VHH binders against q9fdx1. Designs and how they scored, part 24

Target 1, 300 residues: q9fdx1
Amino acid sequence: MEEDGSDWGGLAPEILINIISRLTIQELWTGPMFVQKSWLTVCRDPYLWSIFDLEPWFDSYPESTHLWSPEFEQKVDLMLRSVVDWSEGGLTKIRVRHCSDHALSYAADRCPNLQVLAIRSSPNVTDASMTKIAFRCRSLKELDISYCHEISHDTLVMIGRNCPNLRILKRNLMDWSSRHIGSVPTEYLDACPQDGDTEADAIGKHMINLEHLEIQFSRLSVKGLASICEGCPKLEYLDLFGCVHLSSRDITSNVSRLKWLKEVKKPDVYVPRSGDVAQTERYGHWRLYDERFDIQAMRI
Below, E stands for the ipSAE of ESMFold2; O stands for the ipSAE of OpenDDE; V2 stands for 0.75 times the mean of E and O plus 0.25 times the DockQ between their complexes.

## First folded at step 12 (VHH; framework vhh_6fv0_2)

Design R5 (at its last look DockQ between E and O 0.55; V2 from the best seeds 0.00; counts 0 for: pae E 10.9 > 2, unsure alone 64.2 < 65, grease 26.8 > 24.2)
Fold by ESMFold2, look of step 12:
Structure R5 (fold): chain B 300 residues (1-300), chain A 125 residues (1-125)
Amino acid sequence: as target 1 above (300 residues)
Amino acid sequence: QVQLQESGGGLVQPGGSLRLSCAASGFTFDWYYMYWVRQAPEKGLEWVSTIDSGGSDTYYADSVKGRFTVSRDNAKNTLYLQMNSLKPEDAAQYYCARETWEEFWAGTPYGMDSRGQGTQVTVSS
């Protein structure tokens, strides 16, 4: 029992704000928030809550089935809603996982200056809350909806139309060959979107200012890739890792028109559709060529 | 040192009502989010409801939404759960708990470190 540590309440609020502003989210949430009322009041100061970022903690914590439970989702939603309130409309960056439509709808109504939204692995986020984000948070510059399998191409259309300053989009999907990663529920894996060309078309038609695109394990064809390359001339980074329906030649011929391209991550294997008469089960010639991209190799 | 004491359980007929109470001591009650969880005899712990530190924001599991109401009286250091339209599947041992950061991230059972004996709710057929 550390009584002396809990008696920081004698400090002036301005000094407390300075000390608390140096703490990580974990240190805030485990210490000052639960020590005494004077610290709680300072921790709710809007100055502290312009950025809410849980990604370092998710990266450091082990995967478990608990993360996919309704109980954990509710806790993330409560935390995000509280931070939205404490920010008093000042949130500009949100990076979380496992939130839901409830928290995002709440944030959309109250955070018009949002610039970054990352909600990786949020199975109960749908087009409903994302449409609201698109209409209310028009300053959005970065969106990460990777592994959000209940979000459709409609979100991409709405974001592209309403958020003209979007520069970074991450829409990575789960590796379709990893249906049993242990902690990940099978119904979540089974919900993985299969309409890669439809999403690619939405990106190409509506996101002209994109500089960075990640669509790992998308099932897009060369038609979808062509739409992206035609519609997103400012691309500097393109991540196609795991896009099994693209050959190296498809990639080379389409990305050559991207004048600003600095890096392309290409698929490491070509796997034809099973049972498709136009496809084979053998790995294609693409795998026999260089698996790494070199900017000079892309021009030849 | 933290003490949570649940009460108000009992036997009720289907469609009946019960009001559970949780008396808290040994910590500053109005600083903490509070939870109700339940455990049926052959099941794991199930989250039921959450209420924020001021009592203005409440959350419910889908299985109880519209039938249960959580509330708190911070002047009396007491948490409440009003349970209406009770069903046989609501029969369980009910516990109150407070949130810690470790429980938030690690997914440990709610109230393990600060949980009392609980109170039994039985719904007769």
Scores: ipSAE 0.000, ipTM 0.196, lowest interface PAE 10.9, mean pLDDT 75
Fold by OpenDDE, look of step 12:
Structure R5 (fold): chain B 300 residues (1-300), chain A 125 residues (1-125)
Amino acid sequence: as target 1 above (300 residues)
Amino acid sequence: QVQLQESGGGLVQPGGSLRLSCAASGFTFDWYYMYWVRQAPEKGLEWVSTIDSGGSDTYYADSVKGRFTVSRDNAKNTLYLQMNSLKPEDAAQYYCARETWEEFWAGTPYGMDSRGQGTQVTVSS
């Protein structure tokens, strides 16, 4: 009995939507959209595009230089723009990586109900697009701009002023020591923001409702931390991993002001001893650390 | 079977213009982003331009921005590339291709399998 290739073309649109809604993003973009015109129409139904999340794919995909290429960025941009169009303004969550300023600006203009924006590892996202996000997406509750080196403290100020419902901010900087050696372009790594205290001040002054803050590998000082702890009294989660300019004492003294704090991740970064010459040449940033901090005192 | 046929190439003087065409068959043309790439002698494949399925959004390489215009006629299943102010460095074999999401997920920037035979553009005084 030759299993009559089930003419999926005869399915009611509602049924098809239900089926398609259960597919992964990868499955959706590699199959159903190209089966037939009716399927494409269903795949573009706004109902399916209230959430756009590529994180599961990125988590499954190995880190590679290709991800940081202009070509890949273009593909992400095209996808994001398409989803924005298909959502017809109903998009509430965007989680992508390696998008450009152009695509994000496009989204900002067309997603007024955006509540979650994660654009992790987007090197070409700048203040221009993020300012638009601040003004256009005022319902923002969660923002992840980790490893976006072209975003400045000015944008943080704008976000704080215009997004009163912001509860989660992730502003992690790239870990220079371990995970991304060889896959991340050196030029991108070198462009890491160095104004940790200025960013901290922006957060403390303008993001009073923050409950979750990640600022891994920030160069903020005790002054910056104090600003955050004073300005963000509702913080429940604070991630200070990799913040090498903060001492344990500094952290303890300042986070004690946070009455609702449930968890604090402390800097647990091993500063290589000056004797490993090979590592010091590659990471000029650690030279500054050796000059300012008694390495013996930070031996956890 | 996916078929793409490029045409319109030729010899042109610097500053001249050419219009390339790409006839598409064997797939639903208006479902796909289309793009132009070129390959100069002894050089790798270079992206030139992309156009969305509906023809509303266009993208260009910096090297051709302001001089080249991509367009499409979905009723005719045809992709176009208007090339103005041509330069010697624009001389290349030009290919059209459909952009698939499979290529995206596979990590391939531009699919070799979805290109035509190409059309030669020569720029010489």
Scores: ipSAE 0.032, ipTM 0.414, lowest interface PAE 4.8, mean pLDDT 81
ESMFold2 (binder alone), look of step 12: mean pLDDT 79; pTM 0.803

Design R6 (at its last look DockQ between E and O 0.03; V2 from the best seeds 0.00; counts 0 for: pae E 9.4 > 2, grease 24.3 > 24.2, placed apart)
Fold by ESMFold2, look of step 12:
Structure R6 (fold): chain B 300 residues (1-300), chain A 125 residues (1-125)
Amino acid sequence: as target 1 above (300 residues)
Amino acid sequence: QVQLQESGGGLVQPGGSLRLSCAASGFTFDYYYMYWVRQAPEKGLEWVSTIDSGGSDTYYADSVKGRFTVSRDNAKNTLYLQMNSLKPEDAAQYYCARETWEEFWAGTPKGMDVRGQGTQVTVSS
């Protein structure tokens, strides 16, 4: 309330920043910025915006097809662009979903010290913005491009060649835990990458310092796995859940060379039997994913 | 500019049928779950039915299951409720509603954020 008579504007800036720094991003965005002009100045202090992380909100938010709408994407893009501006080049960590090339290109141009970029489920992010990230954000240590179906192996090559500090890569292709009630745009499903060995080769060839790799539902073969295991000797964690073309023997024989490996998630996924109408109706989205990810092979 | 306009209500005898329509405009209709809710005089809103954005998954309150069918035509931005075997207890003002989400920047509450003026269903013998 602007007229409620709170005299927060009289506090020393250091005291205000300490109070405000304990607020979540949502609390900052919805509250203090509208109380007093001095609060607005403090809320836009670059110190507060070195990290922009919406994942706690997304993790607690009920699944909804609305998140895939152009209206929601535009709002995420607007928030990200605003935080980029307020950070004044100091933004080091971005974790969002459903953003687009517009906001990422803007961030790439202005945030050279970016260390973490997670953009899960962003169907309108392509190699175009990711190329800018690779060339301009060379301090990148963690990249999560899971469920970004318009990103190709070219991004993996560019990131690997230009971001030598990369330690964590997440490139999961199907969110097995989510359920979509209603249609996801067919164009999104059709765009899902099918070139698992090509992506695996890019990772193995260019990302020698990787410690953590997630490639759930990749269609890589043992050839791609071998390339990763030979090219990424520092791997400590490897997530192969849903990688339908890998057998336990393929995995055991190839990961044995990884001296530092602490954990492997194996392709242990269950799908309903063909013709199970009740399960099919309940999980309708996976019929389309099944055709794209060869999920039928795991029913045997 | 988001608008929902219900129609198709009227007077019907017990056991009769009605088909309600809800015309939607001002938003990307096929990205949203839609709901039918109803309100008898001086009572709160009662959930009746839900349909997903593509029209494949439908859900019903126990009181109407087997008698009501929700559907949508995304090409026409229209939501429907086919009501069969109507009972006097079904008499109410019927509203269509759009799903919403929790917004950081707008403070909009989670739940339904848009509904129309409603259409009256009266069941009398």
Scores: ipSAE 0.011, ipTM 0.305, lowest interface PAE 9.4, mean pLDDT 77
Fold by OpenDDE, look of step 12:
Structure R6 (fold): chain B 300 residues (1-300), chain A 125 residues (1-125)
Amino acid sequence: as target 1 above (300 residues)
Amino acid sequence: QVQLQESGGGLVQPGGSLRLSCAASGFTFDYYYMYWVRQAPEKGLEWVSTIDSGGSDTYYADSVKGRFTVSRDNAKNTLYLQMNSLKPEDAAQYYCARETWEEFWAGTPKGMDVRGQGTQVTVSS
């Protein structure tokens, strides 16, 4: 019985699109695109590329030095650019990691309807590309720029000024103490966090419609928090985990101003005292904590 | 059967040029991202360049940027690597391969999908 290999090539493009739309990104990249030319064409249909989300895949793979390599970055860039091209301007959501300024700039120029941008752990994304995002992607509702050390408060200002529909901002800093030792490049780990108060001020002044804010491990002070609470009255979710310069009292006093606040994640991080033996392996950024950390303030 | 055959290697003086070719057969060539890797003596595989399926996007290792150019002729099922301004450190066995999803994510050694014989590039005065 010659298994009549169902000539999938004879399927109407519409049917193929329907089938392919149900496939994962991996399945698309490893399967249908390589079956035949007609399938490749269908796989590149703009309808299929309104959303580009690699987060599920990143979550499925362990952290490794490979992910932080220039080679991997270039591959991510290649994928992103391809998807941007295939989307023909219809791309509304991008969730990637380890992309560069080049690819992001490319996307910024070609995705005017972008609503969601998540580019966490992109060390080489700078103000150059993000400024373009601010000006070109004005429909932005969600932005995740966590663990992007080369993005400054100036970009936050630009985003705030140009993206009035922004509801979700994730600007988390990396917890350098525990989770990423050995997998993240030391150069990246040694990068100093930006001024938390300056960023907080930018957020408070320019992002009035924020409903969800994550600023984990920020060095913002009570002044910064006050700026956010005053400037972002619609906040429903505030993540202050790892913000070691904020006392419980500081948090309580300021978040009380937020009428719609549903959840606050409070700092719950133990900062070792200066002189503890474990200090010898401290990343450069911990030097900043030693100088400013008030142990008394951390007594929850 | 999937086959890749590299050619074009040889002996060249520093500053010289070579053009490598990779003939592909046994698969739909124009569906795959292709890449070049090289292996120098006593060194591991080094990624050199990648090109997308259509040939519109190209990427290069920092070590070869500005000197090497990857291209492809999909009608001929052939991948090319133009190497200019060759340096002694460019001496290696060069391999072409098609990109796999596993290679992308897992960081596995590149060139694992199809094992070609490669082509030897020697740079010597």
Scores: ipSAE 0.091, ipTM 0.454, lowest interface PAE 2.8, mean pLDDT 82
ESMFold2 (binder alone), look of step 12: mean pLDDT 83; pTM 0.837

## First folded at step 14 (VHH; framework vhh_6fv0_2)

Design S1 (at its last look DockQ between E and O 0.16; V2 from the best seeds 0.00; counts 0 for: pae E 12.0 > 2, unsure alone 63.5 < 65, grease 24.4 > 24.2, placed apart)
Fold by OpenDDE, look of step 14:
Structure S1 (fold): chain B 300 residues (1-300), chain A 125 residues (1-125)
Amino acid sequence: as target 1 above (300 residues)
Amino acid sequence: QVQLQESGGGLVQPGGSLRLSCAASGFTFDYYYMYWVRQAPEKGLEWVSTISDSGGDTYYADSVKGRFTVSRDNAKNTLYLQMNSLKPEDAAQYYCARETWEEFWQGTPYGMDSRGQGTQVTVSS
């Protein structure tokens, strides 16, 4: 910040809050927080931190290996923890990427009013922290745990049991829209969960109020789909993109049970004659999409 | 002007210990997260550890986790790195820096604009 020589130190806190409230998260973290103590105090006002949303920034930023580094994760964690502290329990929405159990556990213990949790692309978020979220954040309405490969079906069960207000679940397994799929660590891709039907059962059995479900690239079968359609009668939106084990007939027959369904996204992925669809191995699934086939070319 | 001065480096045998210090001046020390990085010969800059402004949160690279401890004394404007169980691979020039978050938003690894001259750590039998 170029010392514009203007002594802003004399501004009343109320004025500062008004000014600061108009700033983006990025602007806050790169300027006002470091001007002086009074500014820092204002920047940490709980009023400013009912919502923590980094998704706009992530959307604007190209995918890179750096985003998957421990260092970057650490920074996200630090930000999130700080915001949790500043919010004084008033945090209702968290939208981040690349956080870990370290931050989420901390949030779980301190954000009882959390309604939205989006933590997509967080490889080091596990059942350990997510179980805490399930028990501590019972007001949860929206959950995005896409591309979080260390979260199991057990956590889904816990979420379903403890978060009755859950309306939106995003559990996509591959970020096909990513600008640079090659920037994602292979180890992370290899860790992709393959228990599509097990997760589907968890959803169907425990998330009765679900209105929006995304399970892109799930390996669920028609049995899994049936479980979801039977158990989630209020579904309005269902995204089955990339679900290669589902036929059009399977989808039509099962989703017809959903009276409120407004939109269903179909797999629209052609898997060539390769026995590879039947592969039970995690790597095999990703290999199909990442190495052998152009995802774009596979669009039906 | 932001100034950081690292000290405490030296020659140590494998398994030995060193304590690095970083004296900070020219900015409000307790407003900033601080971090340690190191650079070994013919290697790139490697992140080692970060500590929050209050010292309540600490992070470590996997390579040093369990062996190194970062701490700070805000009253003295000093950052510390206790290094135990040193290994030959820990030999490097160690630098301290303040976290400005600019690099975060820019998606770059490090903004080392305010780093000091560093202190040399040598690990040899």
Scores: ipSAE 0.516, ipTM 0.772, lowest interface PAE 0.9, mean pLDDT 85
Fold by ESMFold2, look of step 14:
Structure S1 (fold): chain B 300 residues (1-300), chain A 125 residues (1-125)
Amino acid sequence: as target 1 above (300 residues)
Amino acid sequence: QVQLQESGGGLVQPGGSLRLSCAASGFTFDYYYMYWVRQAPEKGLEWVSTISDSGGDTYYADSVKGRFTVSRDNAKNTLYLQMNSLKPEDAAQYYCARETWEEFWQGTPYGMDSRGQGTQVTVSS
């Protein structure tokens, strides 16, 4: 006979869970959750929410000033808090951008089994929520705090001390792939941490089990690199792209002792010569970063 | 189960004042941005103001800036709108609303599940 709303409204919950479990997060949030009440209860089933990953959406969406607005941050925070609630403590992987301390503090209180946390480009995440993550989410295996400029070396110390299973750390300071001139707020760029050796020292002293490290555009010196190479003997991947104060000799002499190393990305970045109109337009984002990250040293 | 109950509407003369209240329950109030919206006859919903979860940041539609003040008391789970210098154009049914995740993907402003029953504001003659 006739089903309520659509054919889908008459399906048994077990069948709906099987269908819904195959959807991407975008498909889930744009379709089933809005068509019927019975689907909404199924979409909130804790089994579906062990992973919350918005990175495919962010990767397909151009960087824009809207993403830096308080309204967008509020929406990301709301989504994360909702998923935390629905997971009932079962959430193990979070990959978002532009969230805040409020959502992360909420997650830290409720998700002790968290293994992956990626919060790229989150200007309102500070050491406050990250310290709470370190103490409450001790199973953490992967952390990406790239472009989170209000996070300091204190977070690296706390995570290293409290999360012994950490294998992957991403702490990139400049997004070289930026597609929009002027979309990144100037105050955000000005907040970028400048003491790369302090962060490198925290990593080397506390993250002995690290296998994968990305610190693109860190201002670390050879002293910081030595600390990392001495303190992280299990490194298999090291990304030093844009680390302008390291020479090729500095890198070669320090990484040679890393027995398990499989790949090193070196700091070299090609930039157009002065007066190249076509290349100037292609690299126009350099005007936003040149003084703040000392990239002019890469032009020699 | 989100529950929102507006109150404090009524009849006021032009230039007068009203204070609206919104009692919230069924969710953790101090984790959500809240907003006021209004609907005049034969019109859609119009955004009026937004307040951050802590109450530290407030935002207003251009039509009400300088006349309306939004506030919240997180200990009492209550949202407020102080409306001064009321004009005939302000006459509407006023709703409080919680921020909603539906707007992230669909861009649909202010779903029904995210607002209360409303309170009527009438500005005489």
Scores: ipSAE 0.000, ipTM 0.198, lowest interface PAE 12.0, mean pLDDT 76
ESMFold2 (binder alone), look of step 14: mean pLDDT 78; pTM 0.798

Design S2 (at its last look DockQ between E and O 0.01; V2 from the best seeds 0.00; counts 0 for: pae E 15.2 > 2, unsure alone 64.6 < 65, placed apart)
Fold by OpenDDE, look of step 14:
Structure S2 (fold): chain B 300 residues (1-300), chain A 125 residues (1-125)
Amino acid sequence: as target 1 above (300 residues)
Amino acid sequence: QVQLQESGGGLVQPGGSLRLSCAASGFTFDYYYMYWVRQAPEKGLEWVSTISDSGGDTYYADSVKGRFTVSRDNAKNTLYLQMNSLKPEDAAQYYCARETWEEFWQGTKYGMDTRGQGTQVTVSS
């Protein structure tokens, strides 16, 4: 950043806060935060850090191997930890990708009022940090742990037991049949959890207040689905996209139990036969994928 | 003008130690995160370590974790890298750089514009 010699040093902190409050996180980290010490101090005002949301940036950023690198993860962790410090316990929403236990544990210890946690595509978030989240962030309303392969059903149980206000759970998995050759590490793809029914059971048994559930590409069976439908009577939204072990009949028979169900996404995924490179999923930008990529509903 | 000058490189035997220094000038040193990168022959730049502005947070590549220690003296405008238990694979030109976050937000690889001339580390039996 070329030190633009503009002597902004004379602005009252209140004015600066007002200006800075209008900036995006990206804008803060690419300019004002590094102008001078006084600006940095203002940028670190707890008022500015009740919400930490990087999703807009991730949605706009092209898929790359860099996003899955250890160094990128470290930077995300560093940023998240900094925000946690600056928030002085006032952080209520965290939406990031590619963070690790290092940052998440740190947040868990310091953000008791956390209501939203989205950490999709975080390979190195494990039960260790998520258990802390479950016990320390009991006000959690929304949890997105999509594509976090090191989180187990045990964590889901802990979350269910300790977070009674949980309304939204996103636990999407990657398509095991469509190996994205390119930006997503193969090792990560290979580590995709396979025990769909166990997770489903955890959800059905412990998350009674769920209104929104996404479990894309889960290998749950009709038994798992039944557990969810019986245990989560308040479900309004259910995403079963890619759940290849569920038939239409299975879905219809079970979701009929849900009185408040407004929308159900059905498994419309083409399972490529051995040799067909199904270019179906851009793993690094799943939101983009969900919103922009017309997943050709390969109706099996 | 941002200036960074690396020093402390040299020839060392496997298992040996070196301490690199980076002298910073032309900017307010204690405002910025700093990091070390290295480039081995015929290889791309590799991130080694990052340290926060206050020195309170440190990060390391897995390849150097437990062996290297990054530190800084803000009063002296100096960044350090203590390298212990050096391996042949650690041989590289080492650079210090100022973190601009542009590389994070723009996806550009390693602040090429803020690094010094580097210091050569050779590990040879």
Scores: ipSAE 0.227, ipTM 0.617, lowest interface PAE 1.7, mean pLDDT 83
Fold by ESMFold2, look of step 14:
Structure S2 (fold): chain B 300 residues (1-300), chain A 125 residues (1-125)
Amino acid sequence: as target 1 above (300 residues)
Amino acid sequence: QVQLQESGGGLVQPGGSLRLSCAASGFTFDYYYMYWVRQAPEKGLEWVSTISDSGGDTYYADSVKGRFTVSRDNAKNTLYLQMNSLKPEDAAQYYCARETWEEFWQGTKYGMDTRGQGTQVTVSS
C-alpha cells in the first residue's frame, strides 16, 4: 500500500501527536482511533489526553430533554472513564456536563494532578465523589459545580480544606423562572439548593485564596456575603447575578473591603409593575434604584 | 431641574401621628405616579407607598397598610403621607420620589429618578 500524501498512518509519531492534539473529542472518536494501527497507538499517548473538554460541544448544542436521560449520562461517563484510562494519571483538566458519581469517583482515584474540574448540570454527582476529589486531587485550581443540586456545603468545606490552590469557584444555581423550565425535569428543578448562607459561610471560612467567585441565583443574605468578603480577601471577580436577597447597599458596603476587586455582577431582579389586579404587597419587595444611579440621566 | 422637598417629620411617641408633605417643582406633577420610600440607618431603601397620577389608585407596603394614607393635591403640586399609629420600626428618613421606568424583558421595572433630602421621622418610647 502507498504511504504518500494521503496515508496518515505513515507520519512520524510526533507529527501525528501535534495533529491529533488539535481535534475535538468527537473528531477523535469518529476518525483517528478507528483508521490505522499506528493511530491507535498515538491516540493512547498520555500526553494527548491531558485535557478533556466537552464544553464547546455543549455550548453549541441546543437544550434537549434527552441530555437529561440516564442513557446520555452513561455515555458521558464512558467517555470520561476512557480518557482517564488513556491519560495514565496525566489528566489535568476535565470540563463536562451530565456525568455521575461513578465516573467522577473513577477519575478522582486516578488523576492526582487534576487542576480544573467543571461538571455543570450533573444531577447524579453527590458529596460522595466530590469528597474523593477533595482528598485525591489536591492541586485543584478551578472548580465549577454549577447546577449540581445533589452537592451540598460539605463539598465546599472539603474542597476548601484540601485544595489550597483553588482560585476559581463557580456555584451558579438554576433560575426556575427562565431558560430551563421547558427542557429540564421538574424533579431536578425542585431539588435546587435554597440555603445560600450555609454555602457562603463554607466559602468564606475555607477558601482564602479565591480570586473568582460565581454564585448566581444563590439565596444568600447579607450575612453570607459578609462571610465571603471577610474570608476571601483576594477576590477580583464576584458574580451575584440573581441573588434576590441582596440590595445594592448590602453589596457596596461589603465589597468595599475587597481591595483587589475588579468586577462585581450585581443582582437584577425582575418585578412586575405594582397596580395590576394582583395584591401590591406581594410585589412590594422591589429593589428600588439608588439615587446615585439615575436611569434617565444615563439615557442618551 | 426636578426638585422635591419633603417636610413634616419630627419626634413622636409610639401610637402618634405625623403628616409628611412633598413639594414638587420643575416637572408636570400630575403626569407621574409618586412614591414614598424610607431608609433607616444601615439599611436599604424600603418602598412605603405609591399613588397614581390622578390620585385614584393607592398602594402600600404590608408593614404600613391600614396605618398610612398617601394622597396628592395636583393643583398644589404636593404629595402627602398621613402616618397614624406610628411604631418604633417606622423611624427612618422619608423621601418622596417621582416614578420612572424602563423596559425589562418580561415587563416594566419601576423605580425613582429623583428624590429630595428627605425628612426624619423618629419614634421614641
Scores: ipSAE 0.000, ipTM 0.134, lowest interface PAE 15.2, mean pLDDT 74
ESMFold2 (binder alone), look of step 14: mean pLDDT 78; pTM 0.787

